# VH-VL binders against Cytochrome c oxidase assembly factor 8 (COA8): the designs that were tried, part 97

Target 1, 167 residues: Cytochrome c oxidase assembly factor 8 (COA8), of Homo sapiens (Human) (q96il0)
Amino acid sequence: APERGAERRDTAPSGVSRFCPPRKSCHDWIGPPDKYSNLRPVHFYIPENESPLEQKLRKLRQETQEWNQQFWANQNLTFSKEKEEFIHSRLKTKGLGLRTESGQKATLNAEEMADFYKEFLSKNFQKHMYYNRDWYKRNFAITFFMGKVALERIWNKLKQKQKKRSN

## First folded at step 6 (VH-VL)

Design g103 (framework fv_cofetuzumab)
Fold by ESMFold2-Fast, scan of step 6:
Structure g103 (fold): chain C 167 residues (1-167), chain A 121 residues (1-121), chain B 111 residues (1-111)
Amino acid sequence: as target 1 above (167 residues)
Amino acid sequence: QVQLVQSGPEVKKPGASVKVSCKASGYTFTSYAVHWVRQAPGKRLEWIGVINAGSGYTYNNQDFKGRVTMTRDTSASTAYMELSRLRSEDTAVYYCARDLYFEGSTAMDYWGQGTSVTVSS
Amino acid sequence: EIVLTQSPATLSLSPGERATLSCRASQSVSSYGTSYMHWYQQKPGQAPRLLIYDASNRATGIPARFSGSGSGTDFTLTISSLEPEDFAVYYCQQRSNWPYTFGGGTKLEIK
């Protein structure tokens, strides 16, 4: 029961969902997609004998995940809000109400929506460019530290074999 | 035409509170963070904290912990900074500034005009 | 907190000359190939203006004569050829650790 409770989904003040990993997990745990960012959160397993290098890698991955989740949650909320405002504005310009005579939500055709997508991408180009730059920098750093951790693990494995032979 | 327009100058007594507003226009308010920075006469800039305008999440400089409260009103596109238990050393010009990102961990690209706060008996 | 020391406190130059402003951090503000140092310009009675972010990236609308360089603890703002409008106070700011901190400023004055 506690283990199922640990899988509980919470919502944070930022509108980003929070997830609890299963109790006594010995692995990294991947949660369900966040409602707002549509990204799966990873809850990292912390080894009892975590090296300083492994800690740096884990913290970098956690920080990058939080940064990435916040970006996409904000982006999706902004997109949704501006899309709704755009639709309402265009319907008002056409002299149409927010709902059809049948009571359904009034919508724009694909060609009209293409204008919104072009404007949204153009308006957010600099922001997305900065995001992409930082995303690549963060991933380069993660890859570098993953390489260092891999080399450390190989070295430790090799040392352990040598030590067991000599003892 | 990105603009941050701050409230007018304030004169307060020691022990009072002051609430400075920062009204944003020309961009999607909830897509950026807002920083608060102050500058006492003839002194360096001092960072107070940052608020994510979309989520309302804040990070405050520990030097102001327990005295500063940052909030925002998304319908009015306005950020607020309230500083309580004012002291004479809180006399400064207070600035709001937009971050390059919503996270509030980058640089401050657009600044308000500043709000002069004078604390005197 | 990270302490930023700017030097010189005052730099007296004439229009057309090259200005070199230094900012030193009490600890490294560089990690993962990025240096988390920004430069701002402030004129009397005005809010600061962002010039350079993350050590070397020129902010939107900033003239090409402004450039930033450095890594680790030692950073430089260079103005290749001073214009009359460039005489102002310049501040460095780090975003490596909370709280964010500013240098004491370098006043660039005529003559």
Scores: ipSAE 0.000, ipTM 0.486, lowest interface PAE 14.3, mean pLDDT 80

Design g104 (from g103 with heavy chain D99E L100G Y101F F102Y E103D G104S S105L T106P A107Y M108F; framework fv_cofetuzumab)
Fold by ESMFold2-Fast, scan of step 6:
Structure g104 (fold): chain C 167 residues (1-167), chain A 121 residues (1-121), chain B 111 residues (1-111)
Amino acid sequence: as target 1 above (167 residues)
Amino acid sequence: QVQLVQSGPEVKKPGASVKVSCKASGYTFTSYAVHWVRQAPGKRLEWIGVINAGSGYTYNNQDFKGRVTMTRDTSASTAYMELSRLRSEDTAVYYCAREGFYDSLPYFDYWGQGTSVTVSS
Amino acid sequence: EIVLTQSPATLSLSPGERATLSCRASQSVSSYGTSYMHWYQQKPGQAPRLLIYDASNRATGIPARFSGSGSGTDFTLTISSLEPEDFAVYYCQQRSNWPYTFGGGTKLEIK
């Protein structure tokens, strides 16, 4: 995607120390939850002899991680924005201020908040449907390429056995 | 002093691509969404899409069928809209507009001055 | 997508008269007591100017003669007594769902 060339591909939230994988790691690493998306990023190991199929699989997994992180960061932002709007709207319609006489932030009861959650899920149904569809497609593609990489490794192993027999 | 300043006018041939910039100043760029809206001569306003300046997440109007790409550069506080496979019907004035989150009222409170894009042979 | 239909397409009136502009949505743009409908005024060569947000709230600096009403699918912009500077094109816009959509516009012209 053109945006990835202009942006940091693996995202760390501003103001939070980024998790760095150990030097010379031969394995993928799982970082701490991102502040914005609340998802744990995976830092992928890049082998020196990475095949074109392995590279394609790794890039697909990286792209999927970026897409997933961006979606959930935006979803969390949208949720927080609409929650605040809902609270302000309800307080306004009741003629109540945003703060109590003691200066505490005014809040809604659990019944009113349940109404918000129900409507938020309903309102975002199509957005979540498209997310789930794309998530399914991406996971299918990843699984497909994982299978191809596995077959490539099996074929290479069989090729090596045949060469040993012919010697 | 909130300001959105867009790049200058463009003249393109059919099939080419155009990239319009929108430089923000006077506010925290990453705390707002940037929307792109166009208006062909004598026609209605048409919403192209939105980018969350903080996360980089975009939503594009399906009418543009993968022809539009929105990006931003947080270090430069600049949003970009690239439209490819240009045709004569893409001739329009293109606007960027700011929309707030949370405590900000959710409407287009500041607009860029507009960028005229003309597609002709 | 939510389709917004504005009527009439053109409204010819004289200064001092009341203008009533309609915007109808193909589905409800209201939830939790809020209607996510905005109104803009546009003059030739200019970016749109916000008049009314969330159906009935007047934007900062907008004269009291402008008012908005409605909920659900039916919305109205009213100008109680037209001034010469009010003759322009008016657009409604919904922010209830992506994609955001605009109406076709109502051109308010001098009779």
Scores: ipSAE 0.000, ipTM 0.467, lowest interface PAE 15.4, mean pLDDT 80

Design g105 (framework fv_cofetuzumab)
Fold by ESMFold2-Fast, scan of step 6:
Structure g105 (fold): chain C 167 residues (1-167), chain A 120 residues (1-120), chain B 111 residues (1-111)
Amino acid sequence: as target 1 above (167 residues)
Amino acid sequence: QVQLVQSGPEVKKPGASVKVSCKASGYTFTSYAVHWVRQAPGKRLEWIGVINAGSGYTYNNQDFKGRVTMTRDTSASTAYMELSRLRSEDTAVYYCARGDWLYESTFDYWGQGTSVTVSS
Amino acid sequence: EIVLTQSPATLSLSPGERATLSCRASQSVSSYGTSYMHWYQQKPGQAPRLLIYDASNRATGIPARFSGSGSGTDFTLTISSLEPEDFAVYYCQQRSNWPYTFGGGTKLEIK
């Protein structure tokens, strides 16, 4: 995790680790899986003469990555918390302790846990539906701007060739 | 209740700077973007730019490039827009609005507006 | 930047009539099955209020008499039967490209 600098804490991402790619990078780099979201972060290459469209595309991709990381980190945290609350509630209802006689964390069998999974999926159906909708919308936008950037690069190359030809 | 509350009216001389604040409440500030829009008397709405409240990333409309600075304070859930080198044509009502950074950037909630008058 | 042209600039109608407002973009604001055009209503002294997003979706709390249609460069806001509270200025806005841009507005005034 690179040093964030204490005086700029308000710009730091919430709890997620960051990686620093090799300096001589002309391409995007992929890091290790994040502890909370279990997704691999991508570090985006910034060209020296970045156009407004290229900047928009890069920021769109970075923001989409941060949104995706935050969504899955929160989802995994919510799942773990609710799972633990469900297990504790069921154990207390049965008059059982939270730990076995061997000191291990008490758990429910697969049949009992099936009730939790069904409830969790049902409860989060709308959230997952909106996530999938938003994920596709974001990828459509990214693809659209990738196309625009490609057209801009072609146009600039054509202009460059015309300039070289006229010289 | 989602609410955006802006700072009070400002009167400035040409060449001065003005800083407008927008305090958010009723939602997770860092999950949204804050857009800045102005409207001169009798004129159309004009988009100034956007700041992602979570990441701090900004995009400024080219018409304001070099004069506008957007910042935010996540602990105070407040966004700021500073416009420098003011001209008489900068006289307008300035709005902050909640939106998304990327897509579905509907301005679903607006601040009440801050009147900025630039006169000699 | 994408230029949005609204017509007419002023529309004089009576309550109960149908209003049709047009917005034309200088280039397409549609991509991948979505049209990135929004409509706002503004009353004097107030901030704009979102009516329609992505060409045809009504915002929360917006009456069914408001509808949006169109794709590419041509968009329409329709109010099927005008109520007294509908007399206001209406703006279209594109979110296809930064900078986001607004139309010049159409003022609905009571005849």
Scores: ipSAE 0.000, ipTM 0.447, lowest interface PAE 19.0, mean pLDDT 80
Fold by OpenDDE, second read of step 11:
Structure g105 (fold): chain C 167 residues (1-167), chain A 120 residues (1-120), chain B 111 residues (1-111)
Amino acid sequence: as target 1 above (167 residues)
Amino acid sequence: QVQLVQSGPEVKKPGASVKVSCKASGYTFTSYAVHWVRQAPGKRLEWIGVINAGSGYTYNNQDFKGRVTMTRDTSASTAYMELSRLRSEDTAVYYCARGDWLYESTFDYWGQGTSVTVSS
Amino acid sequence: EIVLTQSPATLSLSPGERATLSCRASQSVSSYGTSYMHWYQQKPGQAPRLLIYDASNRATGIPARFSGSGSGTDFTLTISSLEPEDFAVYYCQQRSNWPYTFGGGTKLEIK
C-alpha cells in the first residue's frame, strides 16, 4: 500500500503580524491586512503610566483580536480547501481537466458554484452563529471596560485640577 | 522510448518562411500536445505555441503576430511549425516538446532542436 | 503575460556546495492548491531538461539533490550538494496562463 504522504496540514501559522509600528507612537496603529485572515491587525499603544484598568482593557482587546485573527484565518483556509475540492470533484465528474484547451483555468459555471456556496454556508452555519455570539460578548466586555477607563481618566483629571487650585 | 526528432538546420533569407518538423515516437502521438519553443543565442526560452495532436487545436503566442502556423500529421506522428516573414531576430534554435493532452503536464520530452538562421 | 525574474543571473559555486536559485513571477501562478511553476536544466548545445514540475515535484530520473519550493509569486530551486554535471543554466517556466513564459535563467558556473 503506497504510504499516503502525510498531507502537511498547513496549520495557519499564528501569524503574529510582523507589523512593527514606529517606536515613538502615542496611539494605536493599524497594520496591513493579514495574509490569512485578511483582517487588519491593531498594534495597541501602551501608556507609560498605564493603570491596572487600562491594562485590563488592552489585554482584552489583544485577546479578542487574536481570537478574530485565528477564526478568520481558519475559515479562509477551510473555505479555500473545500472550494478546491468541490471544483476538482465536479470537473472530474464532467471528465474535464483543470485546464481548458486554451490554457485557461477550468471553472464551473455560476449555478454550480452557487451550489457550493449554499452547501458551505449550510455546513458552517452553526459555527458562524457561535462566532457571532462570542463576538458580541467580547465587544460588550470591551465597551464596558472602555467606559470604566473613561471614568477613571475623568476622575484623575478632576483630582489634578483640585490639587493645582489648593497650591 | 519517447523520442522527438526534429528536422535539420535551416538557413533562410529575410521575408522567407521556414517549416520545422518534429517526428514523435515511443508514445501515442494523438494523446499528447506538441509545444514549440525557441531560443535565440544567449537569450531566454520563448514559447511559440501549442498544437493538440489529437484534435488539431492550436494556440499561438500573440507576440508572433500571426506568423506562426502549427500543423500535424497523425499518420506520420509528426508535428510541423511554420514561421513566415522571417526576420534576423528569428535566428534561434527551435525546439518541439511534448505536453499532455489536457495541457496540465510540463514539457517532459524535447526534440534535439533545429537551428534556424536568418541572414541576408 | 506573466514575467518571470530569476536571481541571481549567475551563481558561482564549487562542487559539494548548496545552490539556491530564485524565480519571481509578476503575478500569482498558484491556484487550486497547485503552483504552476516548473524548472528546467539546460546544458550548452542541448535541449532543456525538466527537473521540477508544479513547484515541488521531481521529474522522472531527476536526482534527489534537486528540490523545488514556493507558492504564489516566489519560487526556489535548491541543489543540496552540487555535482560536476550540475553546472548549467536553469530556467523557471510558468504554465498558469498563456502565453507560457520562461525566466531569464540562472547560470550556475564552477568557481
Scores: ipSAE 0.019, ipTM 0.598, lowest interface PAE 6.3, mean pLDDT 86

Design g106 (framework fv_cofetuzumab)
Fold by ESMFold2-Fast, scan of step 6:
Structure g106 (fold): chain C 167 residues (1-167), chain A 122 residues (1-122), chain B 111 residues (1-111)
Amino acid sequence: as target 1 above (167 residues)
Amino acid sequence: QVQLVQSGPEVKKPGASVKVSCKASGYTFTSYAVHWVRQAPGKRLEWIGVINAGSGYTYNNQDFKGRVTMTRDTSASTAYMELSRLRSEDTAVYYCATDYPFEGLSYAMDYWGQGTSVTVSS
Amino acid sequence: EIVLTQSPATLSLSPGERATLSCRASQSVSSYGTSYMHWYQQKPGQAPRLLIYDASNRATGIPARFSGSGSGTDFTLTISSLEPEDFAVYYCQQRSNWPYTFGGGTKLEIK
């Protein structure tokens, strides 16, 4: 069944696919998991009277989402590629073909795959540390701007109460 | 203010490698992507790939599989594209471009380097 | 990969005339209200310059005479009244699928 509104993946250069939210959404919409990153993207609702500060916050959140999506899309692609190369290499060493007699992909047992997982995790440890550092930096910035937007909204409400009292 | 400055022209023999640099200034380098595009004499633009300047992760066009390596140096705000096993068909002007300011998540290439001429001849 | 076909290959016009440049994609580059097509201008010996992003949005600093339209597979770049500096090669580029691809270009030359 097609989703309300067209759902089509477009491919960003970072390895991130995109989705289209249902038409006539009045709230932020959470989409299905991206094929490459396995993360659910958020479509941000744009209010008609969006302030410059609200726009900055939304753009920062959109940019941070795209950065986060591209990191995991690239990580998953790297994992998939290296896993396939490892399996191919080990099967070749054992004198086995890449396919079973039934035409299914030949696989290694859990014991053999443990070697790959250990190596992959160890060599990617530093990349994940840098990712976490950058992730926190971006979330601190988002929190800061969220605070600014909240203060702006409080100020606007106070100004409206002042105006109501003057009537 | 925003500027991408590329390394100078290169003349290489078939089978050699070339490494082109792209130094960024005037914006936060690590917050945006750097694209690499080439253009052979009299031909169309050809997209080589992209690197996230912050994370260092890349996507390379499969037409260049096994031959192209993209890297960056965040302290120098410089991106690099290395192309190995050069052929005469790789003779082209190579451009870097950034998607800063990233309007509307468009991934449009808003600012371009001046281009680096790479000539592969025997 | 998505193939982009630009037509005509060469367009000879005079200053003051209207230019209409076409770009056709081998498959749809549009999804729910967004068309993932960009337009660039390139002059001899220079890097390309972004004109239009996502089919119809004018890039910063681009004169109002430039406009983009279209959806799905058919896209158009229009220059309402040509200025001397507009005679250049124009490329469309899609961001719908990897790899990103460019059209063959339309050369706009003085009659």
Scores: ipSAE 0.000, ipTM 0.473, lowest interface PAE 16.4, mean pLDDT 80

Design g107 (from g103 with heavy chain D99S L100E F102I E103F S105D A107P M108F; framework fv_cofetuzumab)
Fold by ESMFold2-Fast, scan of step 6:
Structure g107 (fold): chain C 167 residues (1-167), chain A 121 residues (1-121), chain B 111 residues (1-111)
Amino acid sequence: as target 1 above (167 residues)
Amino acid sequence: QVQLVQSGPEVKKPGASVKVSCKASGYTFTSYAVHWVRQAPGKRLEWIGVINAGSGYTYNNQDFKGRVTMTRDTSASTAYMELSRLRSEDTAVYYCARSEYIFGDTPFDYWGQGTSVTVSS
Amino acid sequence: EIVLTQSPATLSLSPGERATLSCRASQSVSSYGTSYMHWYQQKPGQAPRLLIYDASNRATGIPARFSGSGSGTDFTLTISSLEPEDFAVYYCQQRSNWPYTFGGGTKLEIK
C-alpha cells in the first residue's frame, strides 16, 4: 500500500497557515492578518536569560496585542452584522429583494448608507474614544518598560566592562 | 495589603435594579482592571465583564444583553456594577476581582468577599 | 465563546493521594509561547483563590504540591499529595478570548 501522508496538514490548532518564524530566529516575527481583527500578530522572541523586567515587558506587549485583536475582531464583526441588518431592513421597507437583476447582493446608495454610518459612529463614539485612550496608555506603558529594559541592559554592560578592566 | 471590599447583601423584586460596589485598597486603583463574576447557588462561575479603572473602558458579556453597567470612581477607588431588569435567575453571589499589571488582562489575583443578591417577589 | 469542559465533575480521594484534574477548551487558548489558562480554588462560602496562572505558573503563596501543565486545548491541574485543606471546588478559566469563560468545576471530596 502506497503512503499518503502528504495529504495530512500540520497547521496550528485554530487552522491558521503554516507560517512560522525563520529557523533560529532571535528577533520578533510578524505573522499573517488574523481572520477576524485583520491585524498582523507578532510572535515574540523569548531570550535564554530573560530577566523579570524583560518578561513583564513581553507579557505587557502580548496582552496589549491580544486586547487590540479582540477589540477589532469584535468591532469588525459588529459592524458587518449591523450593516447587513440595516441593508436588509431598508430593502424590506422598500419592498425590494436581496438580489439585483444581475444576481449580485442588493446594495443601498451612498446617501442611504450615510444614515447607517452616522448611527454606528454615534452609537460607538464613547467606546472608540475609550479605545483610543487605552491604546495611548498601553503604548505609553510599553515605551516606559522598553526604557527600563534598555537601562538594565546598559547597566549590565557597564558592570561587565568594569569587571574586565579589573581582571 | 491589597483588598477588595464589597457592599452588603441585597434583596430585590423582579424588574428592579441592583448596584454593587467594590472598594479597592493597598494598590494604585487606576493602574488595574476590575472584573465582575457571579455564581448562582450550585452553579459555575460566570464572567460578567471588565472595567479598566484608569480609562473607564468596559467590555460586557453579551449574555447580559445590555442589562449591566459598570462604572468606577477614581477618587474613592471604588468600582460599581449595576444590573437592571432583575429576574429570579439573577439570584447569585456577585464578586469583583482584580487583574494584575498595568492595563494587562492577567489572572484574577485578588477577589472581593462577594455580595449576595436575592431576587424574589 | 470558548467552552471549557472540566473532568471529572467529582473526584473522591483520601489525604496523601495524588489528584489530577482536567480542563479542555473548545479551541486553542495558547498564542506566542503563552497559554492563557488559569486555575482557581473555591471553598464553601468563600471567594475563589488564584492557584495557577498562564497554565503552569504558581501564584504567590501557593504550596509546591500544586502544579499546572498543558497547552493548546488540554490542561491539567495536579496536587501531588492532598492535604485536608485541599478539599474544595477547582475551576479553570480562559483569558484567550472575550468573553472570558470558566469551566464547570471539579469538586474534590473526601473518600
Scores: ipSAE 0.000, ipTM 0.464, lowest interface PAE 15.8, mean pLDDT 79

Design g108 (from g103 with heavy chain D99E L100H Y101D E103Y G104L S105G T106S; framework fv_cofetuzumab)
Fold by ESMFold2-Fast, scan of step 6:
Structure g108 (fold): chain C 167 residues (1-167), chain A 121 residues (1-121), chain B 111 residues (1-111)
Amino acid sequence: as target 1 above (167 residues)
Amino acid sequence: QVQLVQSGPEVKKPGASVKVSCKASGYTFTSYAVHWVRQAPGKRLEWIGVINAGSGYTYNNQDFKGRVTMTRDTSASTAYMELSRLRSEDTAVYYCAREHDFYLGSAMDYWGQGTSVTVSS
Amino acid sequence: EIVLTQSPATLSLSPGERATLSCRASQSVSSYGTSYMHWYQQKPGQAPRLLIYDASNRATGIPARFSGSGSGTDFTLTISSLEPEDFAVYYCQQRSNWPYTFGGGTKLEIK
């Protein structure tokens, strides 16, 4: 049975790019935008004296980033696929080819695409609502643990000062 | 060593509420998450939600929206799951299970023995 | 939510035979080199018992005849040589996203 969460590597089953921070980084590092999600990953610094609470906060932030990247990569792929299928379906219905006379991909005007956007938003309304709710919950949890870490550091500082005085 | 001990069976009428307890021992209660899972007779396992035993923060499966409340008592090392507005379809065995990390997730490695809840008129 | 489909629904085998159980996810449950799929065993009247976590890691106390494999959307639980005590229902479960979801189960029965 796992006692700690699974350690994660920068690999791309979810569309997250592999990115290596500089060897001697003492700070969190921001990478280039992911190919699929178009979000910039953050690579978190792990200090040698990381407390269990600090580890929990870092892992929560890493997991939230991964979840967020998975969501947007999947959403972008779904949108692109359904958009192309919609365009091809409408062109076929009109008896038009998939390519223009110049060999360019055929496209629809803004008025025709408005139907697609309305259908896509309606179809995905529930999905986006759940995403926003979960995003809110995750950020609340991160803020809560950031507060706990801050209090732990203040407490440790105060304990050190008190011990120094009484000794 | 590690044990999760649940409260005894309950028989309730439709519209009532039931509160199931899960008492933990043999580990640091506040360092783990507690999941609630149910199983109707002859059916699959269904995830109800999770509580962070340390913080009290919860996430509930939307299928139970507005009906489930999870709480915990850190002094008693006990987690609670209350399900309101009971229906006959809520008849099931309810399990608690621990997970090492609420946020990252791991596996539900230890389970309670189960609490039978029967909803009948 | 992520839907898990287990196959076959029922598997009839004899002691000493090899069992192979499948679990297919509606979307990838793998990320950063880890696959967030677990396997549980449930006997009648008992709580589920963790067998395999994160696709391929055997839980404490689980015999070596149990093994897990797979990544992405396709996962397998293998029992290399069935013992009489192994005839039970097996469930897969994903922890990639909330809500956590379980498969429909595969019932291993003797004969």
Scores: ipSAE 0.000, ipTM 0.466, lowest interface PAE 18.0, mean pLDDT 81

Design g109 (framework fv_cofetuzumab)
Fold by ESMFold2-Fast, scan of step 6:
Structure g109 (fold): chain C 167 residues (1-167), chain A 122 residues (1-122), chain B 111 residues (1-111)
Amino acid sequence: as target 1 above (167 residues)
Amino acid sequence: QVQLVQSGPEVKKPGASVKVSCKASGYTFTSYAVHWVRQAPGKRLEWIGVINAGSGYTYNNQDFKGRVTMTRDTSASTAYMELSRLRSEDTAVYYCARVDYEGFTSPYFDYWGQGTSVTVSS
Amino acid sequence: EIVLTQSPATLSLSPGERATLSCRASQSVSSYGTSYMHWYQQKPGQAPRLLIYDASNRATGIPARFSGSGSGTDFTLTISSLEPEDFAVYYCQQRSNWPYTFGGGTKLEIK
C-alpha cells in the first residue's frame, strides 16, 4: 500500500501538534503547546486489553482534541491575518508607510486597536457560540462514556468478587 | 427533498484558483456538516475536508493544507470550497456531501451533490 | 491515516450470480459494538450512492439483496443475486478516524 498521505507533515494529526512519547510509556502524555493553537496536545496510551467502551472513550477524546486544536489554530491564524490587514489598511488610509522613519514597524494606538477587537469579536460571535455549543456536546458525550467505563470497571470488580466468593 | 446543487464545470490554468459552490435545500443547513471529496479520472475518492455549517469550524486533510479554504454562507445555505495554486493533478470531479454533525459515533454521507468537474491544463 | 484495501480490483460475473466484495483496513475501525465502515455504489458520471452504513445496516431504499458484514479490519459487501443495474464500482469508506478514507474500489463487470 503506497499511500498514507503527508501524515508526518500534518499540523493537527501528526505535524507540529503531534509528538512521540517514550516507547515504554503506560500513561497518556502531554506535549508542548502547538505553535498555532497554543494548546498542549495529549497522546493517548492504548492498552493491549482496551475494552470497546474504553476505545470509544479514547476515540471521542482524540476526535475532540483534533477538533479543538484545529478550531483554535484556525482562529489564531485568522486573528493574526486580519489584525495585520487592519493595521495595514488604517496606515494606508492615513497615508503612512508600514515602517516609521526610524525603521520600526508602524503601530496603531490602543483606541484604534480596540475598534479591531470589537469588530473581530462581533463578527465571530456566532462562530464562537456554536463552538461553545459543540464543545459542551462533545464534553457531555465524553462524560457519559467516562461514566459507562466507570460502571464497567465497577461491574468487573463485583464479578471478580463474586467469582472469588464462589471458589 | 434534501438536495445539494453544485456550481458548473471549470477549466483552469496551472497556478490559478477555483471556487466550487454547494447550495443546500430541504433541511436546516446549520444543523449539518458539509464534506468535500474529489475523484480524479479512474482514481479512488479522496477526502478534502469538512465544514460545520453552523459554527464555521473546518478541518482539512493535510494533503491540501495551505491550498484549500472552506467557507459557508448561512443566509444562502451555500458551502464553498476554494482550491488555490492548481496543478494538473488537481483535475478531478469535486463533490460536496452532507453529514449529521450530531452523529459522534457513525456519521455517513447520506446526500451528495452532483459533482463539479475541474480541469487543470495548459 | 487508515488505509483501506479492496479486493478484487475487478470482478466479472453474470446476472443472477452472487458477488462478494472485500475491504481490509490497516487498523481496526470497530468500537463499542459498532464498525465505522460504509459502502457506496458509483455509476459512471454519477455521485456515489450510500448502500450500507455501520458495516451491516442497509440505507433507506436499498434492495434486500445488498448486505454487509465484518468487524475490526475485515469487511464484506455481498450481493446475493446480481441485477443488471448492479454493475458499477463499489467503494468502502471508514469514519473511525480523521481523515476519512476510501478504498481503491471494486469494479463489477458483466461477463
Scores: ipSAE 0.000, ipTM 0.449, lowest interface PAE 19.8, mean pLDDT 79

